# VH-VL binders against Large ribosomal subunit protein uL10m (mRpL10): the designs that were tried, part 2

Target 1, 224 residues: Large ribosomal subunit protein uL10m (mRpL10), of Drosophila melanogaster (Fruit fly) (q9vpl3)
Amino acid sequence: RGKINIQRPKAPHYERARVVAVTQPKYPELPKAKSCFKTRAERTQQQQENPYNEIIAREVRNWLDHSRLVAFFHLSSITADDIFRVRVQLHKQNLHLKSYGSKIIEQAVKNTRYEAIVPLFHSNHCIVFSPDPEKTAALLRIVRRVPQMVLLGGIVEETMLSRNQLVAYAQMPGLHAVQAQLVQTLSQAPGHLIQQLQAHQNSFVQVLDVHAKNQMNEETPKST
Short names: E, the ipSAE of ESMFold2; O, the ipSAE of OpenDDE; V2, 0.75 times the mean of E and O plus 0.25 times the DockQ between their complexes.

## First folded at step 1 (VH-VL)

Design c7 (framework fv_cemiplimab)
Fold by ESMFold2-Fast, scan of step 1:
Structure c7 (fold): chain C 224 residues (1-224), chain A 120 residues (1-120), chain B 107 residues (1-107)
Amino acid sequence: as target 1 above (224 residues)
Amino acid sequence: EVQLLESGGVLVQPGGSLRLSCAASGFTFSSYAMSWVRQAPGKGLEWVSAISGSGGSTYFADSVKGRFTISRDNSKNTLYLQMNSLKGEDTAVYYCAKDIWFGELYFDYWGQGTLVTVSS
Amino acid sequence: DIQMTQSPSSLSASVGDSITITCRASQSISSYLNWYQQKPGKAPNLLIYAASSLQSGVPSRFSGSGSGTDFTLTIRTLQPEDFATYYCQQSYSTPYTFGPGTVVDFR
């Protein structure tokens, strides 16, 4: 994990076998002879922030800080083989597909400019990172053939963009000045951007409100 | 179309408590974070507190942390600021502000303000 | 906390003048800087967000520039309604902090 893995060779059979080995669980397992150790570990996690989550959250913050292109996707049910093929195609274009739990994303963006994106990740999701914003067109071309991945929006050059704005950005001429002008113009149209993000936010808030009310009704028995 | 109306500002003695309200209209209230910003007479602006659209996240300036609480009632389109253990330095006009958290972060609309005076 | 400073603290100008107000952050805030205008007895109004983006309805004579720690607000061809106090504000991290303000007076 991390940006260092991005530059390794892909073609040899050894590399594919190595990737499979790397994605398999690597934790040495001993028979659970004593449950006391698990109780102690659980107690430690309950007494303080989960250190595993904080380490992964720092990884996410590092990816956000060093990527000039970040794209957010809703991810429908997809096989491990299918997602692996997509990851390989994206990697050839210096695009890095990552999946993190919603709690990790929340912790990573907490107290940052992008905290409001958390509701977009309530359901299954994945994120694509790249240091190269010119790869947006390649990203959209690859994802077009993956119906399980639905573009929600993204960040280009530190500017939040909706799905339609990312598509517009991808269709820009090769001149960096024109791309910069589009990003600046899109950031000055907050009504359209806010409307699209607000729709996702409203849907999420409505789901949470309904869920909270249902939970309260279940916890509070019907009046006797 | 967008309107923010603050209320509750009165004269309070030091150590007292007060709750401010902000009634919002003209936008989908639950979709936007909200903030309280204060201004002491003749002084500059000071951000006090913010709350996310759902109410799940709250933020405070160090000067008010532990004394103030922010809350909202999305069914009533109303924002609240509960102020406890008030000090003379809390004397200010308190503004309710609509906070944009969808990419760029800024206060696009402000209420007219409500004056809180803490004096004996 | 991120500390914000503005210069000058006040300036006197005439209608038709071009004026510049500067804002400095104690650490890099990228482009997470906003400018607000406040007239006497009124609530502040958003002028510019994201360092350089003009808010809808704000006259084109207002412009913002800068990134990192140094930012500038420029008002070209000052109008009578522009005599007000101007504040910069960082939105990079909580607590959000405002500059001390710049008073633009008629003279």
Scores: ipSAE 0.005, ipTM 0.421, lowest interface PAE 14.9, mean pLDDT 75

Design c8 (framework fv_cemiplimab)
Fold by ESMFold2-Fast, scan of step 1:
Structure c8 (fold): chain C 224 residues (1-224), chain A 121 residues (1-121), chain B 107 residues (1-107)
Amino acid sequence: as target 1 above (224 residues)
Amino acid sequence: EVQLLESGGVLVQPGGSLRLSCAASGFTFSDYYMSWVRQAPGKGLEWVSYISSSGSTIYFADSVKGRFTISRDNSKNTLYLQMNSLKGEDTAVYYCARVDYYDSSGWFDPWGQGTLVTVSS
Amino acid sequence: DIQMTQSPSSLSASVGDSITITCRASQGISSWLNWYQQKPGKAPNLLIYAASSLQSGVPSRFSGSGSGTDFTLTIRTLQPEDFATYYCQQANSFPLTFGPGTVVDFR
């Protein structure tokens, strides 16, 4: 390991999106009954002043564009304290746990190659982002202690991978050439990720419906 | 070295109550899910209960559901099993075990030495 | 609940022998099966997890294989310390269930 003074991950593009959100006024103006006329330009400007959803959607797009590793999880019932502890552990490895509403995800990925992930986010979910795909093994080590987080699949080097393919990627030595070849080989199976996502969503709904709090599903760990 | 030490096993009359304790050392107790597994004399292993790292998610075997309660105190690195309405069938050596998980799979490692609970009339 | 069965229930072997123990699940459990060793009067210890992954510190003479419903534990070149009871355990779903055990004793 190198000598480093800063323990926080370096993510300038994500910070820029965050800064825009933070600089917004603390108190949004509430509509008042108005007795005077507004110009068409003033009405149009007021209708276009909704930065919240747009800013968050831009943040999601920036995460997707600048992350070489994106992992999708189904999230079962978990306490705020437990998820905070997981977030802290992930952050130390330059892994960023994020949760966004379904509408924001849909807006962010609309008309992009990632639109296929939208059905995942109609139930409880979270996403882990990292600029470093070599952190896939560290990610899987951390989440194995969190049975409430079920890996559904991910994106590595802009290639969509199923759960099993992502686990296989994590088992490879940290040599870029070997890992790139594996990603290419795994990506040759079209439709694999969407099939995996649909299967997991259905299994979770069935578990909830029968009131079975089963956190051990049929996924094989470390499979290739 | 990672160690788990159970205590509290004694002779109890049917219908009685007993609390077992498991003291953990050598690892960050608050990072791990924990379980109780029992073994009746001369019989095989039977899973009893599971608790998440924070204590918020709990599961029980049907044979003990409604009678047993699992809890933990992360500040004291201790796991507990409160056993109520004890039956002769509950006579067993009770082991606490650390649960490790990988991608929704789990296994028990390490195990404590076990504490014997005898329920006899 | 997923029922686990083991075969044989007991076997006698000599040091240097190779033995195989089988475990069957009543329904598909993928590769989510663990193997444990228990010596008389002692707590169990983990040998193999996820059907075929050898636990750190466990001798390489132990190996596991199988998927779905049929699994095997193989011990090659049996050593004196290997005379024990062996249990399989499914980790596919709650409640977690163990096999009835296989006793390996001296011939």
Scores: ipSAE 0.000, ipTM 0.422, lowest interface PAE 17.2, mean pLDDT 74

Design c9 (framework fv_cemiplimab)
Fold by ESMFold2-Fast, scan of step 1:
Structure c9 (fold): chain C 224 residues (1-224), chain A 119 residues (1-119), chain B 107 residues (1-107)
Amino acid sequence: as target 1 above (224 residues)
Amino acid sequence: EVQLLESGGVLVQPGGSLRLSCAASGFTFSSYAMSWVRQAPGKGLEWVSAISGYGDSTYFADSVKGRFTISRDNSKNTLYLQMNSLKGEDTAVYYCAKGPFEYDAFDIWGQGTLVTVSS
Amino acid sequence: DIQMTQSPSSLSASVGDSITITCRASQSISSYLNWYQQKPGKAPNLLIYAASSLQSGVPSRFSGSGSGTDFTLTIRTLQPEDFATYYCQQSYSTPYTFGPGTVVDFR
């Protein structure tokens, strides 16, 4: 029930309020200041339905759609000055370093061919975009001097590549040679990159487990 | 086809200067780093210098730092190595090579040009 | 500087043999190791890049493995044209350094 059903203002007040409401501009009200405490329901709605997140997600989709080179990195603790120096070096090569929250990345790639990249962003991350795929070698050269940035994989000409495939791509002579290798990769499923990375991780864990068991047996030998 | 052709190798006296040239064809020259790698007679390979695709970064081995300068002319698809204050230890076949960036390899090599530093 | 060593310095083998050459780096270089073949009087040719990736046009009998500090080049079913000197090279950091080379001679 509305408050209007409890209050009894006189007829002139109702007509005045209605005229003012009808003549007011129909612009959406900006969200209230964050310093104001919200109800539980309002906080839940804000967390799940933030219109600014959708605007930023659209920005991410535009970067993905208009970049022929996209590289994904895990980002360890790094100073603001160090990351700024990296951004400057990358910008000189038409490489654009961007950082977005995991929820925004998920919203940006949901229901797109890039949805498979979401698991790469469950920790600290950053993305480098470029319209020029021939800049992959320049990107890797710059990032090699930044141990806090670890290459996870990327997208070249709308094709998902693992870390090793992206490193190999950087070594290809020119666009004509790149085209030949991309033809080989174009037949792979969108999820291939994630599955390949998970398989490598599992193999490493298995090797460590076997080594640990062998080392334990060696250190505690049976002597009757 | 892809090709690198070196020129300029001659006999020079110690303390002399020499400029080597490398003409590139068959690939987008400005998109790739270029290097000079040398090999003394009967010895192994030694990387000398590298230059980035647009020439904005140069790198040198300690043995040649301050004496050698690497440069490129992307409009002419040509790489240069200016060698000053030459020593007997600089006697070698000098190869022009495509690459490397920090993650790649020297995938294309020229045939080399012999530089002899002797009295 | 990253120092590279190769073992053995020389190797004698017969056509049809399988041979292994080892390369070691003085510090971890991840997978940024390349292998080159050089025949007498000729320029080196790239065989393997990124430790294990076969260069286009190189026969499949060549293979590379390893990561970190220890790397191996294997040539299966040696052919007459494989008698040459082999070099490893790290592309991890400048100055780029080569191993001293391994001479593969006919036995």
Scores: ipSAE 0.000, ipTM 0.413, lowest interface PAE 15.0, mean pLDDT 75

Design i1 (framework fv_imvotamab_arm2; at its last look DockQ between E and O 0.01; V2 from the best seeds 0.00; counts 0 for: pae O 14.5 > 2, placed apart)
Fold by OpenDDE, look of step 2:
Structure i1 (fold): chain C 224 residues (1-224), chain A 117 residues (1-117), chain B 112 residues (1-112)
Amino acid sequence: as target 1 above (224 residues)
Amino acid sequence: EVQLVQSGAEVKKPGESLKISCKGSGYSFTSYWIGWVRQMPGKGLEWMGIIYPGDSDTRYSPSFQGQVTISADKSITTAYLQWSSLKASDTAMYYCARDLWEGFDYWGQGTLVTVSS
Amino acid sequence: DIVMTQTPLSSPVTLGQPASISCRSSQSLVYSDGNTYLSWLQQRPGQPPRLLIYKISNRFSGVPDRFSGSGAGTDFTLKISRVEAEDVGVYYCMQATQFPLTFGGGTKVEIK
């Protein structure tokens, strides 16, 4: 019984070969799974003609126009859960976290005063909107706890601010606080002035009184 | 001018409760974190925790978690550090400081707490 | 926790001479925003701590120019170009990159 050469099996008999050939399961070529990874470029091209993009762009413009505080953030490997947590925290402070595609933002700000923000949106990003510029400090406080959110800059009261400027802004006392302090200072000024003016008069009267008293004492003969 | 003024020195016995205060002035009290730092006699600085008076968000060092309570009353611009039951080991100088992103920029004068039987 | 290690523990210095203090962190202090939240504090005898340097190299308001900070990542240095009598005290590095905030053990600067 010849040693079955396991390394070079003899070709099967013609009839067997035919049966094997016919019975070979033609596995349908697995549709080349179009790598769901549509290149960022392909995803961006398909978004251009969607009427929905225009609607979203209008929404973005509306947010920009009605917000007194806008902050731009880069997102680095943040999870959906983390974003959700941050969103909830921000929402409690009347801060609205939104994420839009770069193309949508470009469309939204085209030919507007906000066009300068386009370079900030080349990567994963989010925007925080607020009608209250006094919430800047709260925003920064919340975001500080989220290492995946990197502050890029913002718009406060229609002024574009760098990251550092935004931080500095947050450190300033609120406009109302400053105004209150100013009013308080101004209200104290007249009182102080009056006091100073009266102080001279009072001093003069005191000196006169002392002089008058001294003159009266000189006229009293020392009764030996 | 930014100022933090702390309450006066305390002499207590073990088991007693204590609440010390730190009053901030000259800035928006609700916009900055206030931290507490312990310094045992002849020792270094130890971060205890911080509070944001605006919403009372409080963070503790793991070493001090459950050992102390940090609180704030924004209406009077005052932060508090309190113990429910003091130990002799709590004898230390306690500082409050304003915390900014860059670190503690303004400090209180310190409150000396002495716990002795 | 990030451990901050300062060296030396004590630095006796002659008046007018330079002093150098090192601080090493157990991990990088670079935060996600690209900043490094390392600060230096000075504590004079019987006084509260005072901020000297923030973000590695920035002098706080009112701090003399003889104080300078440098470093990156995990290694940081505080330098005093000419030590004055008023510079006597304990110096601390502090990290604020990660909770909990942590201080170095301190370096005592004294006049020989």
Scores: ipSAE 0.000, ipTM 0.462, lowest interface PAE 14.5, mean pLDDT 84
Fold by ESMFold2-Fast, scan of step 1:
Structure i1 (fold): chain C 224 residues (1-224), chain A 117 residues (1-117), chain B 112 residues (1-112)
Amino acid sequence: as target 1 above (224 residues)
Amino acid sequence: EVQLVQSGAEVKKPGESLKISCKGSGYSFTSYWIGWVRQMPGKGLEWMGIIYPGDSDTRYSPSFQGQVTISADKSITTAYLQWSSLKASDTAMYYCARDLWEGFDYWGQGTLVTVSS
Amino acid sequence: DIVMTQTPLSSPVTLGQPASISCRSSQSLVYSDGNTYLSWLQQRPGQPPRLLIYKISNRFSGVPDRFSGSGAGTDFTLKISRVEAEDVGVYYCMQATQFPLTFGGGTKVEIK
């Protein structure tokens, strides 16, 4: 013998339930046309959009518009003291290290030529801005032995460049005209370049993962 | 023709200050890093720090941060390593070396520093 | 800091015989550009160090063909195919992948 633990809800009268079931419309899962009307909830959500996010997004757009050099990096865990030291050295060369949330970057580049960079910022990241593209060599020198900052690629004179193309640009000696010709020669469609940049990022992570796995397997299997 | 020439041997007492030099020639001095390496008697090599003379960007080993100062004078193509107050434990051979992006390629002849009472 | 461990501590070798020195790093020396910034230095008695090999396997200018470097990731080897009298000295590996730059403890090559 047990206690009654389950509530027994009233079932509707059989004839009434049958009539309701017969007349109930079916809702097929079909592709829906874009709605021209917004629900109250959707309008309320839009009205509650944080104005602060738009202000910061405008700041990011301003940096992009006024910088002839933009470099984007994957950022691993780094101490406040170490990143501060890097930021000071960069600032001496008119290189400005900034970090923004991925949603703010997405909002900033929406409806711009740079919209394609959004996938690069789904992980930890930072961006370096400069009005002077001649500072690319100084940038690479300053960050070269900072393993927490991994160069993914960048934008020089509004042209998207891969990591290898930025390195080539930095190594180009001589006049601005020669460097401009190199940028023009290296230019690629944004979609194709972003796919290459993501592939390089994933390849780097895979190299580190394979190396770590090999170290664990070679040293002590019990350490895993 | 790349050459790094260091200052001569020094004999000092504990508590004294010292500044040793490394003069570069045969290359663009402001385009390469200059590093300092310590070798204590009968011991191995220890990296102390490095400077880029073009903008005085200076990096130190954590073990030497606050113990020494590295500087450079572009006008005479010379890098410096200095101590405000020497200790007997600073007795060592000190080397300067030019850094390419791959490591140290050209080395100075070394400066022997002896600190004793 | 990356720790560099060298073996053996000393290597007595008969003239004309090969010598092999191993270097192991506590972390991968692969930089984000795919290059590995491992170098080998030679220090003869009473002389400053001299660069022999950079980026694992590239001989520096003026370095004899009898010196060769190999390895990947964390394990590296310097080989001298036939040791000559002038090869006596201490050999160091070093990494330049990240700051601080670090050296191995050294391997003394001696003639017996």
Scores: ipSAE 0.085, ipTM 0.584, lowest interface PAE 5.0, mean pLDDT 80
Fold by ESMFold2, look of step 2:
Structure i1 (fold): chain C 224 residues (1-224), chain A 117 residues (1-117), chain B 112 residues (1-112)
Amino acid sequence: as target 1 above (224 residues)
Amino acid sequence: EVQLVQSGAEVKKPGESLKISCKGSGYSFTSYWIGWVRQMPGKGLEWMGIIYPGDSDTRYSPSFQGQVTISADKSITTAYLQWSSLKASDTAMYYCARDLWEGFDYWGQGTLVTVSS
Amino acid sequence: DIVMTQTPLSSPVTLGQPASISCRSSQSLVYSDGNTYLSWLQQRPGQPPRLLIYKISNRFSGVPDRFSGSGAGTDFTLKISRVEAEDVGVYYCMQATQFPLTFGGGTKVEIK
């Protein structure tokens, strides 16, 4: 009468899975009487204290801390298959495509110098991380074929760069020493320039153009 | 190649201590969460807890809080699961797995722990 | 804790025919970042689990096209379009939206 299974080794996981499914209430007792009366403060407090948020935020901090190249993109509607294909192409170049919620990004960069990036994540977005800053050109080449990903800017060697600065960085010859010198030079621009980046990108580009022209004029020989 | 290599099978008596290991290679060990999963003979998967080796932040399932200790040694890229006093009910296969938020992308081969008296 | 319920418990299938596995969560798996952290694992006999699908429908590297995932909110499905002999094993859904992480009870796929 149905006891054949005891004459063999215990069935693999099937029996436990069946017991769990059977014992799960199809319509459990509603916790409505208790949970429906939770205050706004209790609901807000519970969400803010969710330890899973901090787990993901720490992962984001780690990516930011050990990536010498970080690029931020606005992401338009794209299919799961298309984004997966892009992720594979990027991965072949040691470029890691990730997406995180804005609350997680806020938590990850709170009380750090990267806090200025939070406004970039108000819309649908994705981020590319890499330990290899020389891969910036490869990144931009791959993304050119993906109109759904629109470059917003990035971080190279811990220095925040606008979209135009990152594109200019990518056009430099691939020697790390040359790229490091460029990043250092941009980092020494006027102190408030980076603060304006997230809100006034046109103003930042204009100031940078003036700075580049001043560098050229300083090195130009005196003549009429 | 990303690999998680676990220590070999163990046969123990109730009351004995045990520490099993999970060595990660082919990736930045300190940059990913490592989780431990139990599978009792013929049963499903049970999440035990996770650790972030970069700062040793460790979180336990309520079912396993106080029952085991999860630790890591980042200098040798190894995570550990340990018991101070084994019970017969600890007889199971134990897996380590990497990167909990994308669904545990890489798994160790498993360590069979047998506790009998 | 989010309870993950899988059906069926056992799915005997004929080679070359489709298989469909359902997973239902006791609450929404949509996380505050807009992502849904629902994964599917395969455990072949005598082997550790391996990742098949993450975030509902994304195939992990090296997973054949015959595996597909779908669903939203609390109801999710793994489909195998044409079952092969190597697909025998137990399949688990898993949520990583909230702590503690939880698995479904498993669905055994067998060849008839």
Scores: ipSAE 0.000, ipTM 0.488, lowest interface PAE 13.7, mean pLDDT 77
ESMFold2 (binder alone), look of step 2: mean pLDDT 93; pTM 0.945

Design i10 (from i1 with heavy chain S31D D99H L100G W101D E102Y G103V; framework fv_imvotamab_arm2)
Fold by ESMFold2-Fast, scan of step 1:
Structure i10 (fold): chain C 224 residues (1-224), chain A 117 residues (1-117), chain B 112 residues (1-112)
Amino acid sequence: as target 1 above (224 residues)
Amino acid sequence: EVQLVQSGAEVKKPGESLKISCKGSGYSFTDYWIGWVRQMPGKGLEWMGIIYPGDSDTRYSPSFQGQVTISADKSITTAYLQWSSLKASDTAMYYCARHGDYVFDYWGQGTLVTVSS
Amino acid sequence: DIVMTQTPLSSPVTLGQPASISCRSSQSLVYSDGNTYLSWLQQRPGQPPRLLIYKISNRFSGVPDRFSGSGAGTDFTLKISRVEAEDVGVYYCMQATQFPLTFGGGTKVEIK
């Protein structure tokens, strides 16, 4: 038996992953019994906190902490039937497609080691989780047939990888040891990788923002 | 895999204090709520309250507000149910149950509390 | 508080025959997200409760196919298609749509 303070499961078990995968809001909003004893400002602040969002945010944290493979995608317009079909294909490979609002993602990863992923979720997005990093190749094969899903990057064995690094990991033939060494070799200091991903996102957003503002240059007053 | 293990049976006298425990294992303790449910002898189930160990956010059933205290110690993955002064009417089986993806998906084995003179 | 009423109080059943348990809520169990948080629990003699069914009709992990749930509005039903010896126990319906969480009074299933 290990030490009490060493309780870091590397991947969720099938039972837990399945339970988390089908999660819906399970709990009615809990009344704030103490609200009447707080100042008006404190009561207003409490009412602005959505208990529903915190419940879902905790679900997201659990997925991130217990998945050995996490892949981030930009998601373009897709029909309900098409996304259902993709979910079925992914589920057969123990890959779990989830979509959460950007506020919930930010709330989930705030003050955690995953906070750096927030910039990836400023536009329409989805995430694929799996307890099995060997399924990275299967994931990329499936999503290659789905033009609405564009790979942005991911996390393998708690290491942040760019799009190209994740593709390289998926194409590595051979033993688990070789793939683990590749992750170690390809991974950069988290700050550097995050900076590269953030720079790409910021550049794209800045180009869009400049274009939008140029279109509206004659109509809106700009603040410096 | 997921287990909730409760402390052993207790025999107490009216007016005594008591603290029973529920130890979670096989999952991330700070990411799931722990609820407490009372079952009086030969009767049905009553929800008492719930705690989120990650931030100690605690909610009580109106029927139990002020009667009991629910707490948790995340360093030892244990939740607690406590009475400052027991009554004979507190004689019951007490269950802890995990709440997360489903309401009360995993349950402890129960702690029998007997309060008599 | 939402009141949960179960019928019958006891259900003696011949082994291999079906059993049916009804649950009625004093008000609608539909939550603001469109889901109905009605669950069924099984408690075997001397054991803690266990989750059988959640959100009306979804079987929890490890629950046999002979258990099924149905319902709409305020009326819900748990059916056991072919009662087995291991199914002896007390069954409870439960709502989680509104605080406080409330349980039905229980239905005892036993073999004749």
Scores: ipSAE 0.000, ipTM 0.380, lowest interface PAE 19.0, mean pLDDT 74

